VH-VL binders against q9p7v3. Designs and how they scored, part 4

Target 1, 220 residues: q9p7v3
Amino acid sequence: MNKSIFIQLQDQIDKEHSIREKLTAEVDLLDEKLRVLQLLLANCEQNLENQEEILEALEIIKSKTRGLAELASNFPYYKYNGVWDRSIQKVVYLYLLASWTGRLDKSLRPTYSLLSLSEVGQILQVPVFPEESTFHLSIEQYLHAVLSLCSELARQSVNSVISGNYHIPFEALNTIQKVHSSFQVLSLKNDSLRRHFDGLKYDLKRSEDVVYDLRIHKLV
Short names: E, the ipSAE of ESMFold2; O, the ipSAE of OpenDDE; V2, 0.75 times the mean of E and O plus 0.25 times the DockQ between their complexes.

## First folded at step 1 (VH-VL)

Design r1h (framework fv_regdanvimab; at its last look DockQ between E and O 0.02; V2 from the best seeds 0.00; counts 0 for: pae E 16.6 > 2, placed apart)
Fold by ESMFold2-Fast, scan of step 1:
Structure r1h (fold): chain C 220 residues (1-220), chain A 123 residues (1-123), chain B 110 residues (1-110)
Amino acid sequence: as target 1 above (220 residues)
Amino acid sequence: QITLKESGPTLVKPTQTLTLTCSFSGFSLSTSGVGVGWIRQPPGKALEWLALIDWDDDKYHTTSLKTRLTISKDTSKNQVVLTMTNMDPVDTATYYCARHKYYSGFYYGMDVWGQGTTVTVSS
Amino acid sequence: ELVLTQPPSVSAAPGQKVTISCSGSSSNIGNNYVSWYQQLPGTAPKLLIYDNNKRPSGIPDRFSGSKSGTSATLGITGLQTGDEADYYCGTWDSSLSAYVFGGGTELTVL
């Protein structure tokens, strides 16, 4: 056994730990703003007055995502992407939700549709489909975000009925059905994504139940 | 078979910190739509929900105790840990961990419960 | 204080029907799915009803749930002495960002 080899390994461990700590610090700052935006968007159906706060949160998240991308570009992408992967999934998810609900800009016009991965990349000014292993939005991050959107749309369908908005459940169901059909043609080679997709059937059923109840009570 | 089991100290002195571990089998916290949380019940009183952590590492705490509660998970070990600071005799209760099922937003039903562990806070 | 209100006790004779109410607000029962839990003396609670009106495997069809507006109801038909237990309603509260339980109802089968 050569003790000098273990000293060299300890130096590498310490260096990698330092890098992960720096990345984690940036991710923690991003996560703080993601929590704020998530709270604002959860109540957006009933509070149009929070639009200025939503726009501010979106811009801060965009800025912090680009800052993280710049820091991360100094280190191997596939070695460290686990540090920010879940937070970037949430960035994509919240932008998808803001776009769907009409909160992405000052127009307050819902899209009731999905931003593409390329459109999200353009908005955030972050690469997609890179040639090199640089910081980028991955296909897996986008697909996780789409599935998270479906869960949230099913939830907001219940809230919209209680607030007297009977249009939202139909748009939510339409979106979830399209997502479900689209995922059926994909060959998913990622266990985490496959497990997340397994949850979509529950969101679809929740959304169907809301629309079914509205039709039975002749509200739509 | 899905099982959950609570472990930790049965006796805690006032002002000390309580740490409880929930060890589970038959499912994973990497599976979309599941979480593990904590509920307590003082002797002869109602169930009180405390906290949960889900597959997405989102954490939730009851408002009245949120400054005293910390919840964390180790997905590879199938464990969820609850920490509660500044214990008081009124915190004497049976503490349960339970699997939470997510169907829509933050809407959870608790389908499998541990047997519970009794924690007595006494000087 | 409690955000979900249940009667503290109910009683009925064997073979009869009993209903247990649970009253809340729009931020909890109104917006979210209601679950019911049965707690036999000295045991952990058991999920009895989820998603307002659905039964887990192994729960007899004599147990039923319903929800209307900001209130939920647990119905038990064909009462048996083995049904003597505490019953809790529970749901997510969107304004609190937390799960909430009712105060519990003690069912006595006389």
Scores: ipSAE 0.000, ipTM 0.416, lowest interface PAE 20.2, mean pLDDT 84
Fold by OpenDDE, look of step 2:
Structure r1h (fold): chain C 220 residues (1-220), chain A 123 residues (1-123), chain B 110 residues (1-110)
Amino acid sequence: as target 1 above (220 residues)
Amino acid sequence: QITLKESGPTLVKPTQTLTLTCSFSGFSLSTSGVGVGWIRQPPGKALEWLALIDWDDDKYHTTSLKTRLTISKDTSKNQVVLTMTNMDPVDTATYYCARHKYYSGFYYGMDVWGQGTTVTVSS
Amino acid sequence: ELVLTQPPSVSAAPGQKVTISCSGSSSNIGNNYVSWYQQLPGTAPKLLIYDNNKRPSGIPDRFSGSKSGTSATLGITGLQTGDEADYYCGTWDSSLSAYVFGGGTELTVL
């Protein structure tokens, strides 16, 4: 048995570790910015007072995401994607939310509409399914993001009623219904995604309840 | 403001069934993204996750004890009940209930814990 | 059988930095957010870190979390005597449909 084999293996282990550390560092920075944007988008009814801050946060996240994409493109995707998958999912989610609430470029999609995966890729200037070996936004990340959006819309639907914005619950319900119908035809093999999808039925019910309450009280 | 409190017998005989109740306040189990679960810790040992019931009435159990565990909720009373059958001295532990957080499909873990109740299984 | 692996113990002097590792697999740490719990002697566990690297209110910035692939790390800077405790990592395991804890790490302040 040649001891040199193990030395080479250790060297590879060390290199892999170094790569993961570098990627993790970038993801950590991204996550910090994601928290900022999440707070800014926590209320759909926020007036334009925070619009500049939202746009700034979006640009920062875009920049960080692109930086991560560039760095990650130097390495095999499926070897290291575990480092950024959840964070990138959140990136997509927040951009979906920003667009849905009309905080993103309104020329791309109407308010209260859902960005496609391709559109998100274009906005972020990152590839979508180009090659399996390089960084890309995945279908799974997008689907998770859409489900996260639905959950957030259901939550904000309730809050919007409190604030007197009665149109939001209807738009939220419409979006959640469409998403629910679309997901019903998908063959989900990912356990995480399946679990996430299980929560959608509650979101739908919650949104329906809000709309029904509004109707009963003749607020709409 | 959020609190959980475990209650039940502190002494159980072997082969008997343990019933623990978690009473909580400051939140509702009807809220999306919320669950209540149980964790136990034998003396001087590591934490062991046991079971979870969420807002959608979905139930999850650790595989090793699945046949012995039953978890249920009473949302109106803000209570979750855990039953464990065929108790053995090896099941002696501090039992905790804790709020489990799920937000937008993300699992945040157990963000608030009860103080725990010590259960001793002995003849 | 532990699904997540932690070192059984770590130690350092006051003011120093310590790290606690947590290793898992794709079905748990790889696909899900990691939380860290602090358990002071004789007390119930407390959430220390959630969502890989987020701190709940009241947790000082001396505590940090990171995740890389199927591993997570807890960092504690400016170590204080009050930090002496057991630390547990935890996350959801998709394959088991269950929450899983590490074996815990005992932190001793020298």
Scores: ipSAE 0.000, ipTM 0.487, lowest interface PAE 13.8, mean pLDDT 89
Fold by ESMFold2, look of step 2:
Structure r1h (fold): chain C 220 residues (1-220), chain A 123 residues (1-123), chain B 110 residues (1-110)
Amino acid sequence: as target 1 above (220 residues)
Amino acid sequence: QITLKESGPTLVKPTQTLTLTCSFSGFSLSTSGVGVGWIRQPPGKALEWLALIDWDDDKYHTTSLKTRLTISKDTSKNQVVLTMTNMDPVDTATYYCARHKYYSGFYYGMDVWGQGTTVTVSS
Amino acid sequence: ELVLTQPPSVSAAPGQKVTISCSGSSSNIGNNYVSWYQQLPGTAPKLLIYDNNKRPSGIPDRFSGSKSGTSATLGITGLQTGDEADYYCGTWDSSLSAYVFGGGTELTVL
């Protein structure tokens, strides 16, 4: 038995573990900043004085996402993408939310509009359709982010009524309806994505109910 | 202190192209959330919004004049230029430039206006 | 046909309250923030109300704005002779991808 073969295998195991450890550390730091931004955006309609904090958090997240992209591009994408997949999905989601709420600096779309996957990639300066299997924003990450946006918009519709901003429920419903109709033309092969989309009907109904209540009470 | 000032010809012949310059100070179009728009008002008539260019170089034009209007900016000079082709006597108006300020996620109204420049279109 | 409709004129005595309406659609007033502008005779317009109901610095609190559905309202209390002006509503129209003004309302203080 040639033990040098197994020593070389152990060296590779240790190297791959070190790579995952470094990637995970970067993702953990990114996740902490994502939690901060998520909190800021959840109440941004009611707190217009937090704009500088939101802009700072967006810039930090962009910087960390680009740093992760550079580090990860040295390694095979599909071997390690599980380390950052959910965190990058949340980056996309929070950028979509920041743009929709008018809090994203240099957004490519007006408020209440949806950024495309390509536009998110342009804003973050991260590839979206690479020719090589390198770090990129995936279609699945974007689609999950859009669905998460719809859930948050349905929740914020209720808060906007409390704040007297009766236009927000109509904009939210319009966006959710467009997402719902657009997803119906997709062939969803991913079980996670299919289950996420199947739940959209509850967000749609919740958003419809808020608009209905506003109309029946003639508040709009 | 934020100011905008319109400049350009006060008399234009029919079919000619009008070029107006908005020179501004106290803000920059490299700052997010701002734009500069053009509005006109024929004598004794209502305001008519014409066009807008924002900090990200997105451009918008009133539908009825879209094929006649061009808007551009020079951020380093703090200037916005409106060009309107094929002028007609019905285009006689006072032309204003104004700052569109974007807060809360929409272009809210025009918060600072220029004094206006009157352009007469006649033979 | 105007995208935003306003009454052509309104009048009231000093000290009274007046309201000026602005009627639109879901693509403009319904989905977007409304601004109001005051234009004193011979001068450029001035922003009076933004974001439906907010006042820029220097605008007294006797000017107010509100929005309900596809309609917006400017309220002026404690009318003064200096309030005689033309008043315009304005908002973004998402379907036109353009800003739109109402036809204007001439306020006369009797």
Scores: ipSAE 0.000, ipTM 0.446, lowest interface PAE 16.6, mean pLDDT 86
ESMFold2 (binder alone), look of step 2: mean pLDDT 92; pTM 0.951

## First folded at step 3 (VH-VL)

Design f3a (framework fv_felzartamab; at its last look DockQ between E and O 0.02; V2 from the best seeds 0.00; counts 0 for: pae E 20.0 > 2, off the site)
Fold by OpenDDE, look of step 3:
Structure f3a (fold): chain C 220 residues (1-220), chain A 122 residues (1-122), chain B 107 residues (1-107)
Amino acid sequence: as target 1 above (220 residues)
Amino acid sequence: QVQLVESGGGLVQPGGSLRLSCAASGFTFSSYAMNWVRQAPGKGLEWVSGISGSGGSTYYADSVKGRFTISRDNSKNTLYLQMNSLRAEDTAVYYCARIYSGKYFPYGMDVWGQGTLVTVSS
Amino acid sequence: DIELTQPPSVSVAPGQTARISCSGDSLGDKYVYWYQQKPGQAPVLVIYQDSKRPSGIPERFSGSNSGNTATLTISGTQAEDEADYYCQAWDYSTAVVFGGGTKLTVL
């Protein structure tokens, strides 16, 4: 067996490893900022003091995401998407949450609605109509992000009650119900998504319970 | 050299059908998303349809949804646009265009064909 | 759906600076692309991602995008620059939206 073949293979392996390292480095930086934003968005209550930080974090994340997109565009998507999938999913999730809660921009107007995949792509200035061989926001990432949002909304519904924001649980419930209905018509082929969707039932129930409690206590 | 060449245009009656082709050369065709863009005589550019590199995803302008079908044969380096139920307002030069990502995405539509004229008239 | 608005025509004397605007809601938050189209020819990408020039495009072409307006600037406009120019962005529901186009006349 020609040793040269193995040398060539090793070279390819090394190259791939180097690429993954570069991508991972960028993703790690992104993840750090995502953690910050996640903490900042941990409640639906409007806090003007945090809003500047939120906007700054959003901008940084946008920049880093775009940078990642540019870097990733040098390489086959299907080979390396595993490096950033989870992080990008989180990016989408946080932007959905920011938009839902009215934290996405200076308007501070909650929308209580879901950004579309295309809208998220536009906001981040990254492709959603993919060259399948290049970096893009995938439908799968978006769907996971939406489900994550629902879980977060269910969680924050309880917190909002504590803070006296009694309208949030209703808006959350409405959103979760819509998501639940929408997902029911989807033919999910991905096991991960199916499992994640199964969790939505619990979130829906949680949200319903919160709203029910508010009603019985005549808080709303 | 990188090149796109459209063909299949011609005169067709309203309600008729036509199939356009776009032959690609000089690049790895399957790696690029492709688009059809049309331009009515004396008018501006209008996006018609797009397809992913693998062909797994297709997109259409509202004006052509249900009537046009974009497809591709990567083994032949060819993009297609099947146009059914043609209308007078579909009269235009039809361009195929490559979306280039390269090192930096998106580069936009960096390669265009020469276009093929489709005339829908009774 | 986003709509991109361009002036129908712009005139400039040779050697002067031409500016073509493209306006849309929150357009500054999107990448804008510019295409040049000469009579009887296919469009040519002249600016991508707001301000970047493809290889082969003269340095006199530049682009900017902020607020609600993207601008294509041609410094030292030459006779050969006479053409239709189209801005393009991605839509929320569709992949591509074009402006109405601007006819640049070099007087």
Scores: ipSAE 0.000, ipTM 0.511, lowest interface PAE 12.0, mean pLDDT 89
Fold by ESMFold2, look of step 3:
Structure f3a (fold): chain C 220 residues (1-220), chain A 122 residues (1-122), chain B 107 residues (1-107)
Amino acid sequence: as target 1 above (220 residues)
Amino acid sequence: QVQLVESGGGLVQPGGSLRLSCAASGFTFSSYAMNWVRQAPGKGLEWVSGISGSGGSTYYADSVKGRFTISRDNSKNTLYLQMNSLRAEDTAVYYCARIYSGKYFPYGMDVWGQGTLVTVSS
Amino acid sequence: DIELTQPPSVSVAPGQTARISCSGDSLGDKYVYWYQQKPGQAPVLVIYQDSKRPSGIPERFSGSNSGNTATLTISGTQAEDEADYYCQAWDYSTAVVFGGGTKLTVL
């Protein structure tokens, strides 16, 4: 049988809604696991007693990210990538944080180092910089994640002093300084990314103030 | 009575492995960061490694990174140092020491064990 | 990376004042700790945070730290003070750094 133009339009509307529902359901499940990992990594005491929970959460998130990548690759990337964009940014951010804090079991970098976008892609086993419109980690997601890492490192440097961990503030400052210098050579035409980067100076100042306080009290 | 007692020292060939233990008593072990410090015969003190009270943060001297692993079992009140790929220059008395005034690294060390001798020789 | 330099030895007569120096770049910006080690024994902390004494350390032990130099001072030196003395500071690259040690001889 032959479908009228309006029946075909309704079929397309229903199909796109069904696709978005499938993708949103997977993203919601991923988001639940991201919240768990974020809480585990916010531990200012930095004890190993939660390490098994962190490793379990990382593997679940990797598995969910791979599953989302497979599902999403059945559909046009740029039509649907808004569904997962913020959640994948958080995946990248939490992997950067886990690596920086020495909680990532198979990190490609030493503790207190920044993973590259390519290294994050290798660890998660998902594409970066693809030449086709398939699921991938974007440059913008990575850059936002790096800036979010700097905000968290500045926050943890304050809490590390309270907990008596005095080397963390220096490692945080070193990382934030390197990010600040690296971003200054980029042409940031994305309004959201530019605004996020403009705020980095406050994380830098806060981290510098913590290090200054440690020096005036002769703790380092 | 606050006390630290090292054990596990001995003679080992170059390239060999050895695991040191430090038994703690008389204080809440999990509340204190710990160091390993060594002293070669006739030489001065050299810091080797440190660990936070929970074990969540570990630190190493450049001379031992990749070869030594510090750990602790707070349920057994015991600090460990796993030493792999041992070299003649690792020959020393190894002390465990408790960090003054904190769970986290580093401050001065207010309680020391009596040490255990590690000799790396063919 | 800070390097701490101590004289290899210091000699004093009983009752005199001994001064043991510890030098490093901008050392006055850091806390310095001092350890006493008698032959065949483990080190004992004698000064913390530049100038403070732990409980049980005699008042004749004092310390200072400014500029590039920290100093351990023992007033009225006694025979029992004969030992090796080490300064220690913390480096922000997570390294704990000791000086080379000073042998104090009481003649």
Scores: ipSAE 0.000, ipTM 0.417, lowest interface PAE 20.0, mean pLDDT 84
ESMFold2 (binder alone), look of step 3: mean pLDDT 91; pTM 0.937

Design o3a (framework fv_ofatumumab; at its last look DockQ between E and O 0.02; V2 from the best seeds 0.00; counts 0 for: pae E 16.4 > 2, placed apart)
Fold by OpenDDE, look of step 3:
Order: C-alpha cells, then structure tokens, then sequence
Structure o3a (fold): chain C 220 residues (1-220), chain A 122 residues (1-122), chain B 107 residues (1-107)
C-alpha cells in the first residue's frame, strides 16, 4: 500500500475534522441560545416580564443561525448537515412555538397558527429551497419541528388547564389535528420522521383527552 | 477563578425573615443567570429560585412562591434571596449557583458556592 | 412538574468497576439534563450537561447519554474519589427539578 495515499487520506480526515469543529463551535453557541428560548417559551402563558428577553433571544438565534448558514455554505451540505440538523430543527421548532404562542411578530401569522417553512425561512433569512448543495432549512427539519411543536402543545395544554387558561387546549387540539391530517397525505420516506410522526398519535390523543376532560367538567 | 460565597444564614424562628446574599467573582456576573438551590439535612437537592441575567425572567419553586424573593445587583456582583415567613421545612443549606451559559441562561449550574445554613426552629 | 426518578437508589461497586446510573423523566426533557456529583460535606459539582456534554475538568471516565426521558450516567472505571451521591437535573421546563439521587458506595 502506498503510504502517500494514507497521508492524503489523513489530511482529508484532518480537514474534515477541522471543518466539523468549526461548525460545532457555531452550533454550540446557537444551542446556548436555543436553551434559553426554550425555557422562556416553556409556558403558553404570556408573560410581559420576559417578552423583551424572548425577542432578544429570537434575534440572537436568528443571527447565530445566519452565521452558521454563512459558514456552512462553504461546505457540502450533506457531508456536514449532521452537525447542525438537530439544532436547526430546534431553531425552527422554537420559532414555530414563539409564533404559535403569540410571542413572535403577529403581523407574520396570527396567534395559534402554524408558520410555513417559507415563512420561517423568511424570518430567519435562510434559504429553504435552494440547490441542495448549500445550507438550507430542509423539509425534514421543518416537519420534525412541527411534530415537536405538537408534542409541546400537548404538554402545555395540560399545564394551561392547571393555570386556568382553558382556551389553549382547544387551540392546541385544533393545530394538532390539522397537522395530523396534513401528515397523513405526505409520503414520508424518512424513517426518523415516520417514527416521530407515530408519536403524534399520542399527542393527539393526549390533547383530545384534555379537551374532553374540560368538557365533562364543564370548564368550557 | 469563579467563586460564589453565600452569607446571611442563621437560626431563626418560624415566621421570621432572612436575607441571603451571594457574592460572585471571577466571571462576568451580569451575563449569567443565577440560582438558589437548597438541601435539607440528609436530603437531596431542591431548586429554590432562578433569576436571569437582567432579572427579566424569574422562577420560584412552589414551596417558596409568595414568600421568597430573588434579586440581583449586577453592579455589586451579588445575588440575594429574601426569605419571608420562614417555616421549619425551609431549614436547609442554601447554595448559590451560576448558570452554565453566558449572556443567556440554561438553568443548569456549573459552579456552586459552599452554601449558607438556614435553620428555622422554635 | 417533571419528575426525575433515579435508579438505583444505592449502587455498591468496587474501584475499577463500571458504574451505570439511570435517570428517568416523567416527560421528555429533550437533552436538557445535567448530572451532578456531590461528596459528603461538599457542594455539588457539575459532571454532565445537555445530557452528554462533559463539563470542564471532568475526567473522561464520566459520560452521559440519552434523550427524551431516559438518561444514563456512566463511569467507565470507578476511582476511589467517585464514590458519592449523583443527581440528575432537568432544565427543560419550570420548575427546575432534581432527581432524588443515587448513592454510589464502595462495596
């Protein structure tokens, strides 16, 4: 075996590693902000005290996402997308949640509505349907985010009842139902997405149960 | 070196008040959320309260809500916990803790003080 | 609240052995989970954050894994100084909650 071949391979490995490190560093910064925003959005209840912080977090996340996009655009998407896929999915998810809960600019979408992939892309100023070779928000990321949103809505639905916000469960159910119906018409080829979608049934049931309980207890 | 030093603990009777302080050094205090966590004798850890870097977000455990008030002075690099209407069950070692991430908080704690003991007894 | 249940309550092992500690959440906390070590008379020390990230200064023998509801802290080869109480903590939602702890004792 030609030693030179291995040296070349090692160089490539090192280069790839370096790229991954750079990307990871950016993703880590992004993740820090995502954690903040997630906690800020942990409840559907509007809190004026943290609204400014939410907006600031959203802006920072936007900035970090754009920064990542810029960096990632220098490299083949499918080679390195594993570094940021989860984080970007979370970005999308949190923006969906922020919008749904009315924490995002209402001029974009009304409260309790679902942002489209295109709208999320517009908000983040990140491509959604570019040539697949460059950084973009993928359909899969979006769909995962939507499913994550549904799960969160189901969770917050329960919490909202505890807090006396009885309208949230209905809105949540409505959204989850629409998502469920929409996904049924999709030809999902991704196993991960299929598995995630399977979880939606549980979320739907949970949401239905909450609404049912509200009705039987004459709370609504 | 990041350091947190709690103070203000002591023995008090039920219904009384105490104010705990935490002096921070070795990091940009104003960039981090801060936490209070307590530990009753021989028991596990219990989250008490969290305050974000700009005090815009505050959380309390249900057990202390309405009685305890968390605050901070970024200029003095100090965290405070005003404890009113103290109960026997509030007896614990109270830790001040720094959030893991800067500028914004994660609600995890990477640095802890040594704690200050609060004993509520008749 | 999100309840974190740690198991086992007590783990008796010898130095050099592998320790596996579990933390189960009552609902998904994604990867917003931390592990802490507390030795007698000492403050807790962060070991793992975000489920799998090792904190600064933490030996490589400590590792975290899991997401959602099931998490694991692994100590590949126990050192004498590793015998302590370990807590998991979620920061996915209010209120912040800790597990009840696992006591790792020397056999």
Amino acid sequence: as target 1 above (220 residues)
Amino acid sequence: EVQLVESGGGLVQPGRSLRLSCAASGFTFSDYAMHWVRQAPGKGLEWVSTISWNSGSIGYADSVKGRFTISRDNAKKSLYLQMNSLRAEDTALYYCAKDIYGKYFSYGMDVWGQGTTVTVSS
Amino acid sequence: EIVLTQSPATLSLSPGERATLSCRASQSVSDYLAWYQQKPGQAPRLLIYDASNRATGIPARFSGSGSGTDFTLTISSLEPEDFAVYYCQQYSNWPLTFGQGTRLEIK
Scores: ipSAE 0.018, ipTM 0.612, lowest interface PAE 4.8, mean pLDDT 90
Fold by ESMFold2, look of step 3:
Parts: C-alpha cells; sequence; structure tokens
Structure o3a (fold): chain C 220 residues (1-220), chain A 122 residues (1-122), chain B 107 residues (1-107)
C-alpha cells in the first residue's frame, strides 16, 4: 500500500476544492444580482420608473462577469467551467431579454429580435471564440439562453393583453417561430440542450393560442 | 345605424362624484372594447379609460387612476364611468367611443357619441 | 408615456392644394397609429387606422404613411369640407395618447 500516492491525491483534492470555493464565491455574488435583474425585467411593461435600476443591475452584472472571467483565467477552463455554466447562461438570457424589451439602454425601444452570441460577447467584453482555452461564452450557454427567452416571451405575451400592449403577442410569436425553425437545423448532441429544446413546442403553442384568439376576434 | 349616446354630465363641486353612462345601439356591443375620451374647453383630446369586451382588460390615464372606474353591462349595451373626487381639471366634454375592431385592443375609435359635459367648479 | 408631436401646428392652404401633416412619436409605435378629423362642435371622425388603412367611408384623397416614429397624413387635393383640426393617436402602449392637433385652415 503506497501512502505517498494517497497523500498526493488528497493534496490535489484539497487544491481543487479551494479553487472551486474561490470561483463559487464570485458566482454567488453574480447570482444575487441576476435575481434582482430577473425580477425587474419580469414586470417591465410600461414601468419607466425602474429603468435606472435595470441599467445599474446590467452594469454590475457586466462588472462581475468580467471579474469572474479574470479569476477563472488562472485555472483550466474545462475543469472548472461547470461552476459558472448555469449562471453565465442566465447572464446571456437576461441581456437577450433586456434587448428584446427595449431595456438595454435609455432608448426604451424594443428590438423584438435576438442579440447574436458575438454581440453579447462584445457588450460584456468577454471572448466568444478564443484562440486559447480561456474563459468565454459558449455556444451551448447561448442556445440555452435563447430557449429561456422564448419561455419568458410566451409568458409575457399573455400578460401584455392586460397591459394594453397588443403588439407584443405577435412579436413574441414571430421570435419563437424563428427560434423553432432555426433549432430544427441544428445537431443537438447535448442531452440537456435537447431536452430544453423539446419543451419549446409548449411555448410555441401558448404563444400561438394568444395570437389566434386575438385574430379570431379581429383585435389586430 | 351605429350610435352612442352619453348622459350623466353636469355641474358639480370639487370632491363630489358623477356617473356617466353611454347607451349603444346598432352593433353587437359585447364584441368590442369601449373607450372614454375627454376634451377640455378649447383643448385637444385626452384618453381617459378603456375596457375590453369582457371587462378583463382595463386601462386608465394616470390623471384619473384611483378616482375613476370604468365598467360595462353587455346585457344592457351600456358603458359607464364612475367619477369620484372630481377636480377642476376634470372639466371637459366626455366622449364615449367604440373600438373599430378591437376586443382587447385600442385599435382606433370609429364611432363616437356627441359627448356629455362635466363642469367642476366651486 | 409616448408623446406624439404634430407639425405644423397650423397649416393655411387653399382648396385644390395638397396637405401634408406630420406626427412624430417619442418612441416607436410600430404601425399602431390612427388619424382623426374634428370639426367645430362635432365629435372626432376616424380617417386612418394602422398607419395607412382608410376607415370605412373615407375618401381616397386621404392617405396615411409611416412606421415606427414618423407618420404622415396626406390630403391629395383639398376640398372645402377638409378644413378642420387633425389628431394622431397611438395605441401601441398604455397610456393611449393623442397628438396636440394640427389646424388646417382656409387661406
Amino acid sequence: as target 1 above (220 residues)
Amino acid sequence: EVQLVESGGGLVQPGRSLRLSCAASGFTFSDYAMHWVRQAPGKGLEWVSTISWNSGSIGYADSVKGRFTISRDNAKKSLYLQMNSLRAEDTALYYCAKDIYGKYFSYGMDVWGQGTTVTVSS
Amino acid sequence: EIVLTQSPATLSLSPGERATLSCRASQSVSDYLAWYQQKPGQAPRLLIYDASNRATGIPARFSGSGSGTDFTLTISSLEPEDFAVYYCQQYSNWPLTFGQGTRLEIK
């Protein structure tokens, strides 16, 4: 029985645990701000009072994402990327939602369209396709964020009729339809991503039902 | 012929209440959103409130929120505006209007009544 | 709140001339814009809805154009009955808002 080998294994385990604790602490601080922004964007229809709060949250999230990127770049990317993967998906998702709803800047003009992965990387000042295995936004993080956006758009489509913004249901359906069509041409090898995509049909149906009801009653 | 006839206007003191009514005829009232729009003497048009066909979606101008209540009775083909805590700034000609196609939406107001005058003065 | 700014405030023209009235929104209203005509002592009359669609019974000389923030009402050849006040109105977002009006008067 060779004790020196097991002592070396324990030392490595302790080192990796310490690295994960450092990264997790940064991710936890980021997650606090993500929860704040998510709440602000969930009820942002015709609420101009919260725009400064949204812009402040976006800037703090950008700063914390860059801080995480600096810390993470000291360690092997693929060994530790699981620590931030879901939180970075949420960063991307909330930036997509802010852009779609017109909350990304002071213009308050909805784009009703998707930021590209490249555009999100430019806004956050984080690499997308690095030459080295460094911290970056991954394609799978972006694809999960797009699917999460569709779920939220379907939900907000229902609520927008109550608020009197009758354009949102049609723009939401248009966006969800484009995403559905685009994903049909992708080869989704990741089980988590494929399962997420399989749920898109329910968001599509919900959005279609809202639009169909409005068209049948000649509301638009 | 599609017609809207408002009633219930009058002269009232500040802080008092009035209830406006709008009688509809010549169309299927329950298929349409309905609106109240007001016009102060010599001034432009100001949206006051909208109610969907089933009362499930209601909107108010900020200037009247908490004081005015829109309602409808589809069986009686009637639209109402309960106006509480009236102020001098509420003095206007109040129009009832039918949405052109909207059930939930304000799509455009194709039929208007002749209006009923509300004057709030000491 | 979406502010609609109409220009000019007053337009003085003669019958037979072409009238061009502008409405500018403080943010995009897509195509969700209507135009109304109002004569003294009368209720408003819907002319155009959805930026460019003529309402039932509106003469072909009235046309609307534009999308987003910039909208135009055009009357191709003015008739005496066209001298009135014109309002634009958006229905993209709560609260619904009207422009301040353009008064079209006979020169």
Scores: ipSAE 0.000, ipTM 0.443, lowest interface PAE 16.4, mean pLDDT 87
ESMFold2 (binder alone), look of step 3: mean pLDDT 93; pTM 0.948

